VHH binders against Uncharacterized protein MJ1408. Designs and how they scored, part 36

Target 1, 350 residues: Uncharacterized protein MJ1408, of Methanocaldococcus jannaschii (q58803)
Amino acid sequence: MSREANPFKKMPTILMPDELMAKALRRGEKVANEMRQKELPWLLKARFVEEHKVRTIASVVADNLQKVIDKTPPVRKLPKFYQEMVEVLVGIDDFKKSMGAFKWASELVRKLGNEYARKIRKARTPQQAGKLRKEFVGRVKSILEQIHPEMAFVAVAREKLKDLPTFKDLPTVVIAGYPNVGKSTLLKKLTGADVEINSYPFTTKGINVGYIGEIQMVDTPGLLDRPLYERNDIELQAILALNYLANLILFIIDASEFCGYTIEEQINLLKEIKDLFKAPIVVAINKIDLVDEERVKEIEEKLKEVGIEEILKISADKDIGLDELKERLKKIAIKEFLKDKDAENKELEC
Short names: E, the ipSAE of ESMFold2; O, the ipSAE of ESMFold2 at other seeds; V2, 0.75 times the mean of E and O plus 0.25 times the DockQ between their complexes.

## First folded at step 17 (VHH; framework vhh_6qgx_2)

Design i5 (from j2 with F59W; at its last look DockQ between E and O 0.81; V2 from the best seeds 0.72)
Fold by ESMFold2 at other seeds, look of step 17:
Structure i5 (fold): chain B 350 residues (1-350), chain A 126 residues (1-126)
Amino acid sequence: as target 1 above (350 residues)
Amino acid sequence: QVQLVESGGGLVQAGGSLRLSCAASGFTLSRYEMAWFRRAPGKEREFVAAINWESGDTWYTDSVKGRFTISRDHAKNTVSLQMNSLRPEDTAVYYCAAEIGWTPDEYLHTSYYDYWGQGTRVTVSA
């Protein structure tokens, strides 16, 4: 079963000017050595050798730059989630400007390669042919140094973007709640062993992606498991990018408070998430096996006071209420997913 | 002087195991893609496995996946290929290759790599 990889993982290594030039010179010299073995008159051999060296160097450099462009997804064609992450992590305008610099340099190197090859074919001495090739190499080095800042920028961008998670275009549930409320146990029970761990900005724990049939489940340890006032603006923008992904939020409350957070603290986190996300919220009151029914009812009433309409009572450890939760998540996530698709279609028609 | 030297080849029975090693000298591998190719008698060299030196990411041709494991050792500056469950069709000369940078799909081809070892022979008897 193949799963789609992060589209930025297909970006080639971005070689720096000295690395790319060294590779081009190695390949040029190999071609030159092969050409020197041909039996040709003295001047014709010099022209032939230097011409092919120039054409090879030009091709190696220009093709390398062009492949970066060809293998980098155009940002405007990406799902909105990825567009927002590119803006947050690197800046869309700077990224596009840098791709333009690669294109400019690739085209210029190719043009110069053709021009110098033509000049070499008209060289009157082997020394003139060699001088022209050296001039060409100097021009290529200068062009690469001119775009060195853009090459460095794209190299950093590649490292940031290749770590982004891959998401399918499916109804998506994002899981939130404090640490130790049972999120990990619940995710495993709802999705089984088929959970992928992916990097995400501003967390070293990554994110977990799993599936319930055609429902994509996303758990975000280190992102939606603590008060948002601890986040700077850039971190918050990365969290808010999840709005382009989430059709439904599943917030998990530990009824027992053994997680180390009071019900009031857990509800305060829920309020923050409710204010930041436009997706509807389902709350699962977990660990109901560890508290009496009156306490669960009190929690449920507090949740209704803050505007939560979908509340389920579960125990992930004891397999209580999980089938109902799974069915409720599927129904709501699919409904919201289809609603979002209808809105997108209307916007495209306009 | 940049050099790749393979070792560990030999004769082994079908179902057996063998470990190849590729020692790199004369250059720093930090930005390099390392690969194993093999050439059976009368055939062209074909891709077997690759590893990115820095990231540790690996790739395998389908016929060896699950049986061969490519690995790197930073301290010894070596790349290894652990070959398990060997079959007679694995008989070949195995070559170590290296090239700066990684480009998708192109790393599968011999023309991608400028640096090559001399090869080590692996014979798998029925």
Scores: ipSAE 0.695, ipTM 0.901, lowest interface PAE 0.8, mean pLDDT 87
Fold by ESMFold2, look of step 17:
Structure i5 (fold): chain B 350 residues (1-350), chain A 126 residues (1-126)
Amino acid sequence: as target 1 above (350 residues)
Amino acid sequence: QVQLVESGGGLVQAGGSLRLSCAASGFTLSRYEMAWFRRAPGKEREFVAAINWESGDTWYTDSVKGRFTISRDHAKNTVSLQMNSLRPEDTAVYYCAAEIGWTPDEYLHTSYYDYWGQGTRVTVSA
């Protein structure tokens, strides 16, 4: 299975107008010094030096701006997960307009470089050649100042987007449930390895990613572990972006209530998640070793009333029911993943 | 206005260690990419390691991964290259380099950097 990198990690540093201009002038002067070593008559040398200085400054500025465009993916061509994250974190329209400003400035600087280079070749005096180069530099400075807000915007966007998680294109199970219901213990038991921590917006704990063979398991501490009414709209949008990843939701219930939440509270959270996610839900009733079988049956009945058909009874701590859970998760996640691939292909055929 | 001065080179037996330092000044915006390159006798300068001053992100050429560590010290305004498990093929003049900003793939090339130190010689005997 291939591994897809975060498409925004390749964005170069966004230089501000004074930084980019200073770099361009420094390189222009280096080229000018090299050209001054040529054995040429005074006027021809002045033309030659100033022309190459202008062409170098234009190339440094225009190429820098173009490289930002070239190394930034077009947002509308990204997987939907990344499109939603760009909208949430920065705003797609503003991001696109800023890339347009970089392109406009890059193309204009290149055109002006060619125009001034031609004028300099026809200069009648060394002073006229120098004046033309100074005029060109002034116009480049003005162009960069005109796009300064867009440069600053892209710099901020780069910082926000470069830390987005990378997910494999695999059947994906997202784990949900209140804190202390046993999610992290279960994830470790199911995957057989320590989880990889990845950044995700609006959680300080990040996202834990692990694997059962080719099944991607995702635990979202701080995201799907409390009622949605406690979330602001931006946090909710980041949670809903997980719909583009999840093929299956695994919801964990603590039968013992030692997690600090009643079964009724846990089922209410389950109902909220069921309403917000399109993926099917498997419920694991955890900590069955701490309650009697009658209590587990009561919980099962309540779950069926909510519309949950896939229910497993486990104890992560005591290794009860985990093999059956693994096999059920794989079966459903692969089935749903393949359905999504088939629907995507049929949509393209139309 | 950036000035780079390397130190720490010398003669070491294979398997030994050296620590190179590069003192840097003139960082107005703390937005520079810092790098080490090396030039073995009869060869062109080649990329060894880089660190982004602001972020601390690091990159290494494959032949030195796990053996060399680049680091920065904000208080002393220096970049260091800790070289462990040295081999005779590490023999080279080591250069410190700097340039504003980072551009993927281009930071690997000498032409990316305008500022260079004088170089410090490292000799690794068999």
Scores: ipSAE 0.694, ipTM 0.899, lowest interface PAE 0.8, mean pLDDT 87
ESMFold2 (binder alone), look of step 17: mean pLDDT 82; pTM 0.849

Design i6 (from j2 with T110P; at its last look DockQ between E and O 0.85; V2 from the best seeds 0.72)
Fold by ESMFold2 at other seeds, look of step 17:
Structure i6 (fold): chain B 350 residues (1-350), chain A 126 residues (1-126)
Amino acid sequence: as target 1 above (350 residues)
Amino acid sequence: QVQLVESGGGLVQAGGSLRLSCAASGFTLSRYEMAWFRRAPGKEREFVAAINWESGDTFYTDSVKGRFTISRDHAKNTVSLQMNSLRPEDTAVYYCAAEIGWTPDEYLHPSYYDYWGQGTRVTVSA
């Protein structure tokens, strides 16, 4: 049930109390000017002008607050990836509390608008009508200042969440391995030259997204290319959110060790990722053109010792083994994607 | 507070180019959505393009996409519309508009914007 687009892209700008009040007052004055042109006795005109000003201010404020609610999906109905990112970046409980404050304020402003409009219809002088409208404005200002912390919180949340990567609801392969093992070359060869770069928390390099037909390939430079023990709990939570995207992990090993890491070090990183992710792992032993077959066999045996069953032998530079790798990735990713869809359907039925 | 003044309109042959400019004065636009609308003779105003001043995100109506480019200049407090590959149907009075904030459905409509320039006339001859 994952969404194809980032659900936070449609959140409106969150106006602060002074900005929203200024907009409402400006719109109210425009309506007041239109109403002043009507040919009415001076008291009836004053009532008419002030009543419409109040109704306009109430609508501008209340509708603005309500639109934020309407354009923000409830967190619990979001795809699990986005639920985890809301928790990591802003906090789900505070987010829900703040949406509640918007709803409370919107409803109260609308209620006050109706109350003051009725009082203004009964005003005995133009001065009384104007006083009632000023009282209404003062109360709206007070309500907005009361929820100012929640407005500020949602504004910050919007900025953090709107640039989260957009993922298609497709079978997804996440690529891992040390730098210089050939991940970028392989991604380009498997998907073609056009790879999108997207922002992701805790990496300045972003993530690279490409496709093999309907298989979504995700390379995570700066995330799954170094030992995970160096990361704090918050960073680990952001990395763990990838569990909700990954149907399959493709781990790349450099058989030649020219990447600067020994096979033992590369397998240690593999073990960390295996422990962290629920998805199955396919290992591609890359750069087999630079080592003899006995070395590749030794690496393969070490991988089997740590529980890796899906092992491919490739050279991205020399286009060796890539067709078989593509087909293996497609088969496993689709199988796991459909399995996850079946599990989600059963949980919803409960 | 905000005053918008358009410039750069004129006559041009089909296939030609024009650059419109909109100077904003009397206020900073950091939180504003800026837009170009146009009104062809006998027609209502229609959305052409918008840019969010803070983010730089741009939006275009389908008929101008790929031909027109909206841009902003923070130092000059201006918004520009580069119009390339002009067609006779682009003939219109072009208006610059501004409003605080962005709302996904409303920003396409003239009623969303409280601030307007007086317009600059663009005529594209066959």
Scores: ipSAE 0.700, ipTM 0.908, lowest interface PAE 0.8, mean pLDDT 88
Fold by ESMFold2, look of step 17:
Structure i6 (fold): chain B 350 residues (1-350), chain A 126 residues (1-126)
Amino acid sequence: as target 1 above (350 residues)
Amino acid sequence: QVQLVESGGGLVQAGGSLRLSCAASGFTLSRYEMAWFRRAPGKEREFVAAINWESGDTFYTDSVKGRFTISRDHAKNTVSLQMNSLRPEDTAVYYCAAEIGWTPDEYLHPSYYDYWGQGTRVTVSA
């Protein structure tokens, strides 16, 4: 089974320049106080104190910046879904540029720390040693202020990315259809367990995840349950990312129209989703227990006219047709998952 | 001056409960990791529990899971440790600690924290 942790959850808090400098100065002063307790002649003590203060400040600052780099996943090595979400939410190139600024600053602070420590060892007076340490601190403050925009950018990026959902690397079915067509009831019945609601940072409803054996079932309320013209840019971004997650789309039609939408409206939504997604679509005609067989046949014929070939007839409430639906979803989702994995391997080789 | 002050220690019989409190003054905790450590007689300080102030995420050492609960109170700028089902082995001086920012795996170490209280003594009798 795959890891379920969001790859960005391990990012540490991004300290701003004044916060990081204050932390470094606190630790530098603690070391200085410890060093002052040593029994040394006053010039040697001054050199020793100021040198260790500089080395500590440099280490605290440089290590903090490097730690952000080390604990942030390389975006281009992530699954395509996460790459697309990073591109849309923050911008991959700007994110990489900002990590480069952290690296540059970390290395420069460490280099300056070594240089000033060497100069302090050669100081002829305690006043000269103290002046060199003050110069070093001023240089570090300047470097941190120079990268302040990148630090702020990464802090905002961390907040956006830490709440991204975790999906298993499994054959995945994404469920679509208008509200109240029976999506949540069907999901619960197909998976046989409580549906897990996961946070989704730019959608107020979260996502619902369940499993049929090794098949990951996903419903994203608010995303695939209304026409495209009603979506804002953030919702469209989430829809575009779903192309990298979905191996199969399961579209639910309410044959009874008790959901509040006509069959024509439901089919129009289906057409929009068909145009947007590259994954194959299976349509389940739900609530067949509430309409006669002639009406179901009429709906089926309309679906065939718009190019839908995989059609199942079910009642989630009455447990009609669910075993056949499960089997069909597994078969298609696994085939598409393996096809996508093979295509990824060919792209990597070529 | 920036200070952490613990309270709520005392003598308790085995199986009993005690609530420790840590009040912060001189700074706001909004970006801080807060922790409880303890030092048993003849031992070094060991991690007990931590809470991230902003997120509310909590962490516990194995020996206290299910018995101790760490919590925060934004209005009072305090962190609490509810200790239930106390054992003689829980006898220690309990210390409150704080540090700006959260870093995975490092928050377990006493050296991660610059701010410490003076401690409050907890004694659990047989």
Scores: ipSAE 0.640, ipTM 0.878, lowest interface PAE 1.0, mean pLDDT 87
ESMFold2 (binder alone), look of step 17: mean pLDDT 82; pTM 0.847

## First folded at step 18 (VHH; framework vhh_6qgx_2)

Design l1 (from i4 with T28P; at its last look DockQ between E and O 0.89; V2 from the best seeds 0.75)
Fold by ESMFold2, look of step 18:
Structure l1 (fold): chain B 350 residues (1-350), chain A 126 residues (1-126)
Amino acid sequence: as target 1 above (350 residues)
Amino acid sequence: QVQLVESGGGLVQAGGSLRLSCAASGFPLSRYEMAWFRRAPGKEREFVAAINWESGDTYYADSVKGRFTISRDHAKNTVSLQMNSLRPEDTAVYYCAAEIGWTPDEYLHTSYYDYWGQGTRVTVSA
């Protein structure tokens, strides 16, 4: 109710063919030993022992494969952010095909288990019953070997997907701008000390998450802090997934240019982000304490020329303009969040 | 030959601490979920804590959260349970358990684990 969890954290360990087969054989032998204690005639006991061994092995293998399917969310039912992350990190079609292989193998192992159990009930000697069980085991090993590539694929996918960030279902502001424009300082000033670091694809720094009451603030070091032409198509798609998270973009301009980038370079990055994102943009002109008012007005005029209507003047270091910024971000982010929720609800009704 | 051997049990006063250890042999421990269960007199075994050997992810029963810490030691091939702020109701035989892989919700049950130690007794006096 108050948090959206990463849906992939519930995926079980993906066992490889030899691991799953070994587990199934251990449990089959345990059941066989229990069945040997029964008071039965020699042939009937052999049939009973081998039948239960086959049924147990089939159940262990088939249930394990089915649990992977059952505990993995259907991609099409995920929030769109996670759907896009699956596409970028592993490929939705390949992921679905691999789940299909698990389903196919699970169903085939169950079918063979039933078939061999029935054959064992008709065995004329204990040796024939044992031969049928060994044949069944060989068939199961072959099936698992056949889907080994898909098992390996899903194991890799699980490792990539279980580390995806968990975001609350809240109005969300994504912060952008070149390095050293003051993004981290501003985030801490607006949200206080409670900033969480989360993993995100294509950045080793992760993303920083903080809160202003019920407003989720996300700083994206390594993502929205350099020209997008340097990104390959896959990296760009990971950046575009932020469209499903962001209700508002907060772009930070360093008025002093001490960040190492000219105002022209910073505005060029802003235009790239404006072109890629659907969310409205608020620009904060930071470090106004280091430049005169005429420079700030010049920057403000340039921003209006490129279509930016929401402009605030701040100094994160000197605590100038932060209350006004906070209130403006809150108002816009909540408005856009509610608008997106209405669109999402109508989409579900189709 | 797979073996789990617990040690570190004993008598302790309420509010005290003990550290249990589980030495594993005959396993390639990678890929295994390791767990502690306990059985109080007259009761069934109940889940206490688990750790995934490879990832280090930990899980705790509500009754022990904040008081017990499960940990692993790759060099010694052991899993430990640090038990602090012990209460008389913690009195039990403590068992180490292991099984390949982790499955949500199932790791809480004794039937999930094929490998078990013999147990070590912990007595917490009033």
Scores: ipSAE 0.712, ipTM 0.913, lowest interface PAE 0.7, mean pLDDT 88
Fold by ESMFold2 at other seeds, look of step 18:
Order: sequence, then structure tokens, then C-alpha cells
Structure l1 (fold): chain B 350 residues (1-350), chain A 126 residues (1-126)
Amino acid sequence: as target 1 above (350 residues)
Amino acid sequence: QVQLVESGGGLVQAGGSLRLSCAASGFPLSRYEMAWFRRAPGKEREFVAAINWESGDTYYADSVKGRFTISRDHAKNTVSLQMNSLRPEDTAVYYCAAEIGWTPDEYLHTSYYDYWGQGTRVTVSA
């Protein structure tokens, strides 16, 4: 059984009005051809054929619209991460309005199908039966034209949302730090396996997800690796959605500055992330093999001055300090995860 | 007129490989789900693989997963089924099918698709 799959991966293709109408008419004509083979008196055959054509067209259209609704749960019932992503990428109110339009149209098409089927059963000539079916088709086309903007909106929304990453409900560590400080190397060393690359808004590199047993590790290239003032409000909101995911932030500092950023610049980024996230922060001072011990001590003291209490000294390339880091990350992430679960349970009690 | 034409069937020994192709004409494929089904003697048609033309997403029956690969070629307007590690139970007539859009769970069923090719026979000898 799958748990915590991206609910938007199962959204059906959103057909445009002409596409859906063409499919419905094709299916209706198939049924009509089958019914024409029955041996019935001339008028009864015309009624029978046209009635079944109307019922089939109504069902194809209404079922298609309803299936979109059925495969997209209400946004407010989704995990908070996905709720924030819908708001950032699409807009929750417009999304709900569009789902309402699908429901309205589906129900109206079913109602009209029943009404026209009843009229066709009472048709006095084959010509009258055919005229009623044509009127029904015209009304269905009109209904689909009315909701065309909402259908287009949902199609765009589906494209934006279906590739969002699937996260497990596990203690989660999010990795941050400037480019080239060793984040990807460290992630690979800690997880012992290749990471999964997933798409994420506002980065073409995606995000990397790996695991240490039951601990979910997330690296966010292009997201938490540069000053946040470079982001517009929408991009910042997408980054802040990570608060609903992260139980712990692992910030990596390159002691050597070979990443191209001074220790001061790296600490300034750390302070921005500390201000944005509710999760505690562990700092790993990386590449300690490339600097002397006094330099590492200076960095450590600067980190303590800005309020960082959890500091580890490592070299990902040389496998120095990684066992202690792994155990510290597990302990803190699990503790914070359990605290978050307790808080969620109290909110549900209210 | 919409038309699907399969090719590439034939006789092959167990463990061998074969590549089927399905040429589509009469409509743009960009909005279509394309699928392969097969019918073994005395059996009903069963799902083999599908590909969404627009997204490239692929789906496989458990019996062929890891052995068959479905792919699309935009330049030739074709869908292909690369069949590796063939077994005698893969012997069947293979049909190409198409339908506009993708719907979860429904794409596995023959009733989902309105457009069908005539089929190409694949025989896998012991």
C-alpha cells in the first residue's frame, strides 16, 4: 500500500469543450448504431435510438467532469504542505471555484439528459425525436463553453501540481547552505544510496530526497542556497512551505571558503534561514581537513555568537565526523517530529 | 480518418527480442493515451503497456514489467514496444490502441479506447 502519494498525480487529463463533446458524440453514435439494428416499428426505433444517444452523451460528459472532482480531494483536506503549494502555484480560491464549475456542469448535464430522454420517449415523429436530441447536444455544448475558462484553469493547475514531490510522513531533515559547500556529497554519504531527484517550484535542479533508515533527508539546490531577498513573495512562500516538512535544518558551512563565499556571507545566510524556519538548526562545519584547527574554532565561536548550539565538525570527503553527525541528526529529527505529532493531535481535539 | 497500423510481429525464440511499432495517422497524438494490448489464443485482450503522448508517462502490466519498454517517436508519429526476454506465454496478437486523455485505473481496460489497429502476431517458440 502507498502512503502520502502526491494527490495530484492521479488527476485525469482535463479535456477541453470540443474534445469532450467530440468524445461524447462518438460514443453516442456507437450506441445509436447498435440500437438501429433492433427490429422495432419505425417510430419506436427512432425514439429508442435517439433516447439512448442522449443518455450516452450525457453520461460521457457528466462522468468525465465528475471524475476530475473525484480524483482531486478538497484542498483544505490535504496536508498543509500541499495546501501551501496550491496557493502559491495556482490560488486556492480559484481552484475551488473551478471545481465548483465542474460539479455544476456535471449535474446540469445529467438533469438535461434525463429531461430530454423523457421528451424523446413521447416524440410523435422520428423528426421530432431527432430535433430534441439536437437541442440537447446544443445545450451541452453551451454548458461546456460556459465553463471553458475553469476547464483551462484546471488543466494548467494539473500541469503545475502533478510533479510536486511525494514526501513520506517521517522525521525530516532539510539541508541548507551556499552552493559547493558539500551538501550533495554529504547527503550521499549519510544515506548510503542514490538520492531521488524531484521537481519543485522555482528551481530547475529539483530537490534531492534520501533516507537514513526512517529519517527523510531533503536537499534543496537552488532554494536554500542563496540570499532570500533575491526572491519575490511567491517564491518565498514556496520556500516557507518547507516549514510544514522540516523537523530539523542542517546548515553546512565550508570552512575553507573554496565554495566562493566568506564565512561572514555563509553566517548571514544562516541567520536568514534561522529567522524563516521554526525548526531547530544543526550546523556542520565541513571541509575541516582543508583548514587548521584554530580556524575551525573561530568559526565555531562565531556560530555560538549567533545562537547556534548544535555544531559538528566534519569532512564529507574524508569521512570525518559523519557517524556522530548521523546520530545527532536522527536524535533531534525524531524528537522534533514527535513534538509536531503531539501538537497536531491537540489541534484536532479543538 | 484516424488509423492505427501495427508492424514488427513475427517468430522469435524464447529469450529473444522483438520490436513492435504502431504508426498513427489522421489526428495529432499530443492529447492521446497510446496503449498495447494482446490476445493470446482462447483468451480475451489484456493490457500490456501504455504511454501518454504528451507527458511521456508509461505504465506496464506486471507480467511484462522490466522486460518490455514502450516509447514514442514524435518525428515518425509512432509508438513502439521493445520486447526483451520473451517467453512462450508472450505469444499473442498485439494490438495498438488510442484514446484522448488519461484516466487512472480506466486506461487498463479495452473499453477505454475507441481506436484500434488490426493487430500484429507475435510467436515465441520454446
Scores: ipSAE 0.698, ipTM 0.906, lowest interface PAE 0.8, mean pLDDT 88
ESMFold2 (binder alone), look of step 18: mean pLDDT 82; pTM 0.845

Design l2 (from i4 with F27Y T28R; at its last look DockQ between E and O 0.86; V2 from the best seeds 0.75)
Fold by ESMFold2 at other seeds, look of step 18:
Structure l2 (fold): chain B 350 residues (1-350), chain A 126 residues (1-126)
Amino acid sequence: as target 1 above (350 residues)
Amino acid sequence: QVQLVESGGGLVQAGGSLRLSCAASGYRLSRYEMAWFRRAPGKEREFVAAINWESGDTYYADSVKGRFTISRDHAKNTVSLQMNSLRPEDTAVYYCAAEIGWTPDEYLHTSYYDYWGQGTRVTVSA
């Protein structure tokens, strides 16, 4: 119901063919033992026992396959962030094909269960009833082996997708800039101590999520803090998925260059991020307490030359300019969030 | 195929602590969901806690949250239930259970599990 949870965490364990068959046979034998206690003539008892064994095996197998389908979100109906991550990590077409195989197998096992149960009701001997049940079991084993590749694919997909980050459906600001420009200090000052670390592909540091009231702040250490030409295509696609989350990019410039990167290097990174993201960009020139005003104006001029119109001057350490930054971030992020919601609603109406 | 042996039950004073252990043996235990259930006198078995062997994810009944902790030891193939702040209403026979795979909403039910230990009795004196 909520967009606050990773939609793939509800996926059940994917059992392999031998595991699922073994479970079904255990449950079938338990039911058979219960049915043997009925007071029936020996032929009718054999029919009754084998029929219920077949129905139980069919239900265990078919229900297990169907529950995987039922508990796996339809990819096309997910937020676009998750759709892009499914494409990058596993492939949407193969994922859909595999869900189709689960559905096909579940329906076929149910059909065969009903057919064999009816045949068993007409068995002339207990031996014939037992043979029919064995034939049914053989058919189910064959069906499961036929979809074994799809079962294995979904198991791998589940492992890759269950650790994806969870984001709230809120106006979202993504923070970017080189290491040591003050991103973490700023995030803490703006949001307090309630920053959560979440896994994200291609960074061991994860992503940091915090909040300013109803504004979701996302810091991306290891993702948007170095030149993107160093990334392979898969990593770049994972970074680009952030386009579907970001309503606003906050890029942090260290005016002092104590971060270890020149202003030119920092602006080059900004240009790469500007080229990759659709969201508007606000630049905060940080550490203004460590440089003179002439230097800050020089940085502003360079930023305007590359097309940045939203520039704020701050010192996170000295609490300079943070109230103005917070208000500007809220205004822009909420505006962009509402604009995206309007576009989303128009698509649903059409 | 899977065998479960509980230990650690006994008599304990209210407010005290007790640690239950479940030794598991069998093929591919890493594929299993492990759980503790309990049966108070005159009642049916009820869910206490579960742990997914592979992921380490844990689940607790509301009546024991904050007081009980389920854990696993990969080296010893054991699942433990640390029971703190014990109350007389915790008096029950405690059972270890196992089943292959995890399914949301179904792991809470006794019918989900095919493998059970013999039970270990816990008595909490007033």
Scores: ipSAE 0.702, ipTM 0.907, lowest interface PAE 0.7, mean pLDDT 88
Fold by ESMFold2, look of step 18:
Structure l2 (fold): chain B 350 residues (1-350), chain A 126 residues (1-126)
Amino acid sequence: as target 1 above (350 residues)
Amino acid sequence: QVQLVESGGGLVQAGGSLRLSCAASGYRLSRYEMAWFRRAPGKEREFVAAINWESGDTYYADSVKGRFTISRDHAKNTVSLQMNSLRPEDTAVYYCAAEIGWTPDEYLHTSYYDYWGQGTRVTVSA
């Protein structure tokens, strides 16, 4: 079926005060020109023209601001992954405060439009009607200028959020391990299809997404392939958001050490990943065709010492052990996914 | 003030290709959504394709997806519509349109756009 859409792709362009005011005035003048064609006495025509100009300007401004609110999902009702990304990229509290400013301005412009339209209907001269409309326009300009910082903030936030990756609500396996341990080769062999690249914060390589039937496979180049002590707090929060995505971690060990990292270095990274993630971990010892069985057993013993119970031995290049790996990943990821869905569906228990 | 001038219309055989161009002039065009609409004989104008000038994000009507490509050229201030695998049902006057900003679902409607070109005629013969 179809991929779930990024909830922020529906956010409209955020117009700046001068842009929104210019659009509103242009449409107000269009309506005014249409109204001038009415056959009415001069004073009544002036009232009619100015009233409809005010109502149109108010509606264009207020509706534009309201559409931003309506098309922006309420953050606290989003899946936790997206909630964490909003916090990391823009800050949830500042985002909500800015939405509040849009609502305040929209409601105030609508209220002023109704008030000035009523006053214009009772104007005693065309000059009074025109003055009231000019006063209304001045008030709207002032309101937009007052919320200009919030409009700018939301415009920047929109740019950051509209490109967030879309993930399906499926059992998800996140792949980790040092560079060159065979992660990309394994992903391609397991999924049998091209890997889709999506942007993700703090990695220039993005993230790679592939599928084994109903299992979503995610590889994170540049994120889970180096020691985490090298990351600042914001980078670490972006990495931790993956907890809300991952049902299972697949960690790849290169038994041959041709990747450029010793087994001890690879296991140290594994320990860091284990401490970060709530999901269970499966370790695949890759490139077993390049080492003897005693070496594989030594690695297996070290993995058991650090608490890893699910260990598979594979060679991605030689297609050894991949069918068993697929079935084991599917079984565990589906189990963890269903367990999480059952917990989410329970409402009556604290 | 935005001004739009279309060109590139003509007669082509079914299965053929044609490239339309829309020359745009105005202040801060980078803030604009650009679109192509078409009006077939006896029908109302319908949405064909849109592109955001700055981001390059594109949108297509289902009837043309995979056959038409909208693009922009910043150096020439033009928006183009490459039309491939043309069908007799594509016969229409094609109009270029522009409006500041993009709004979901609204960009499909003629009322969203204040600026329009004069139109260019495309005829697709069997």
Scores: ipSAE 0.709, ipTM 0.909, lowest interface PAE 0.7, mean pLDDT 88
ESMFold2 (binder alone), look of step 18: mean pLDDT 81; pTM 0.837

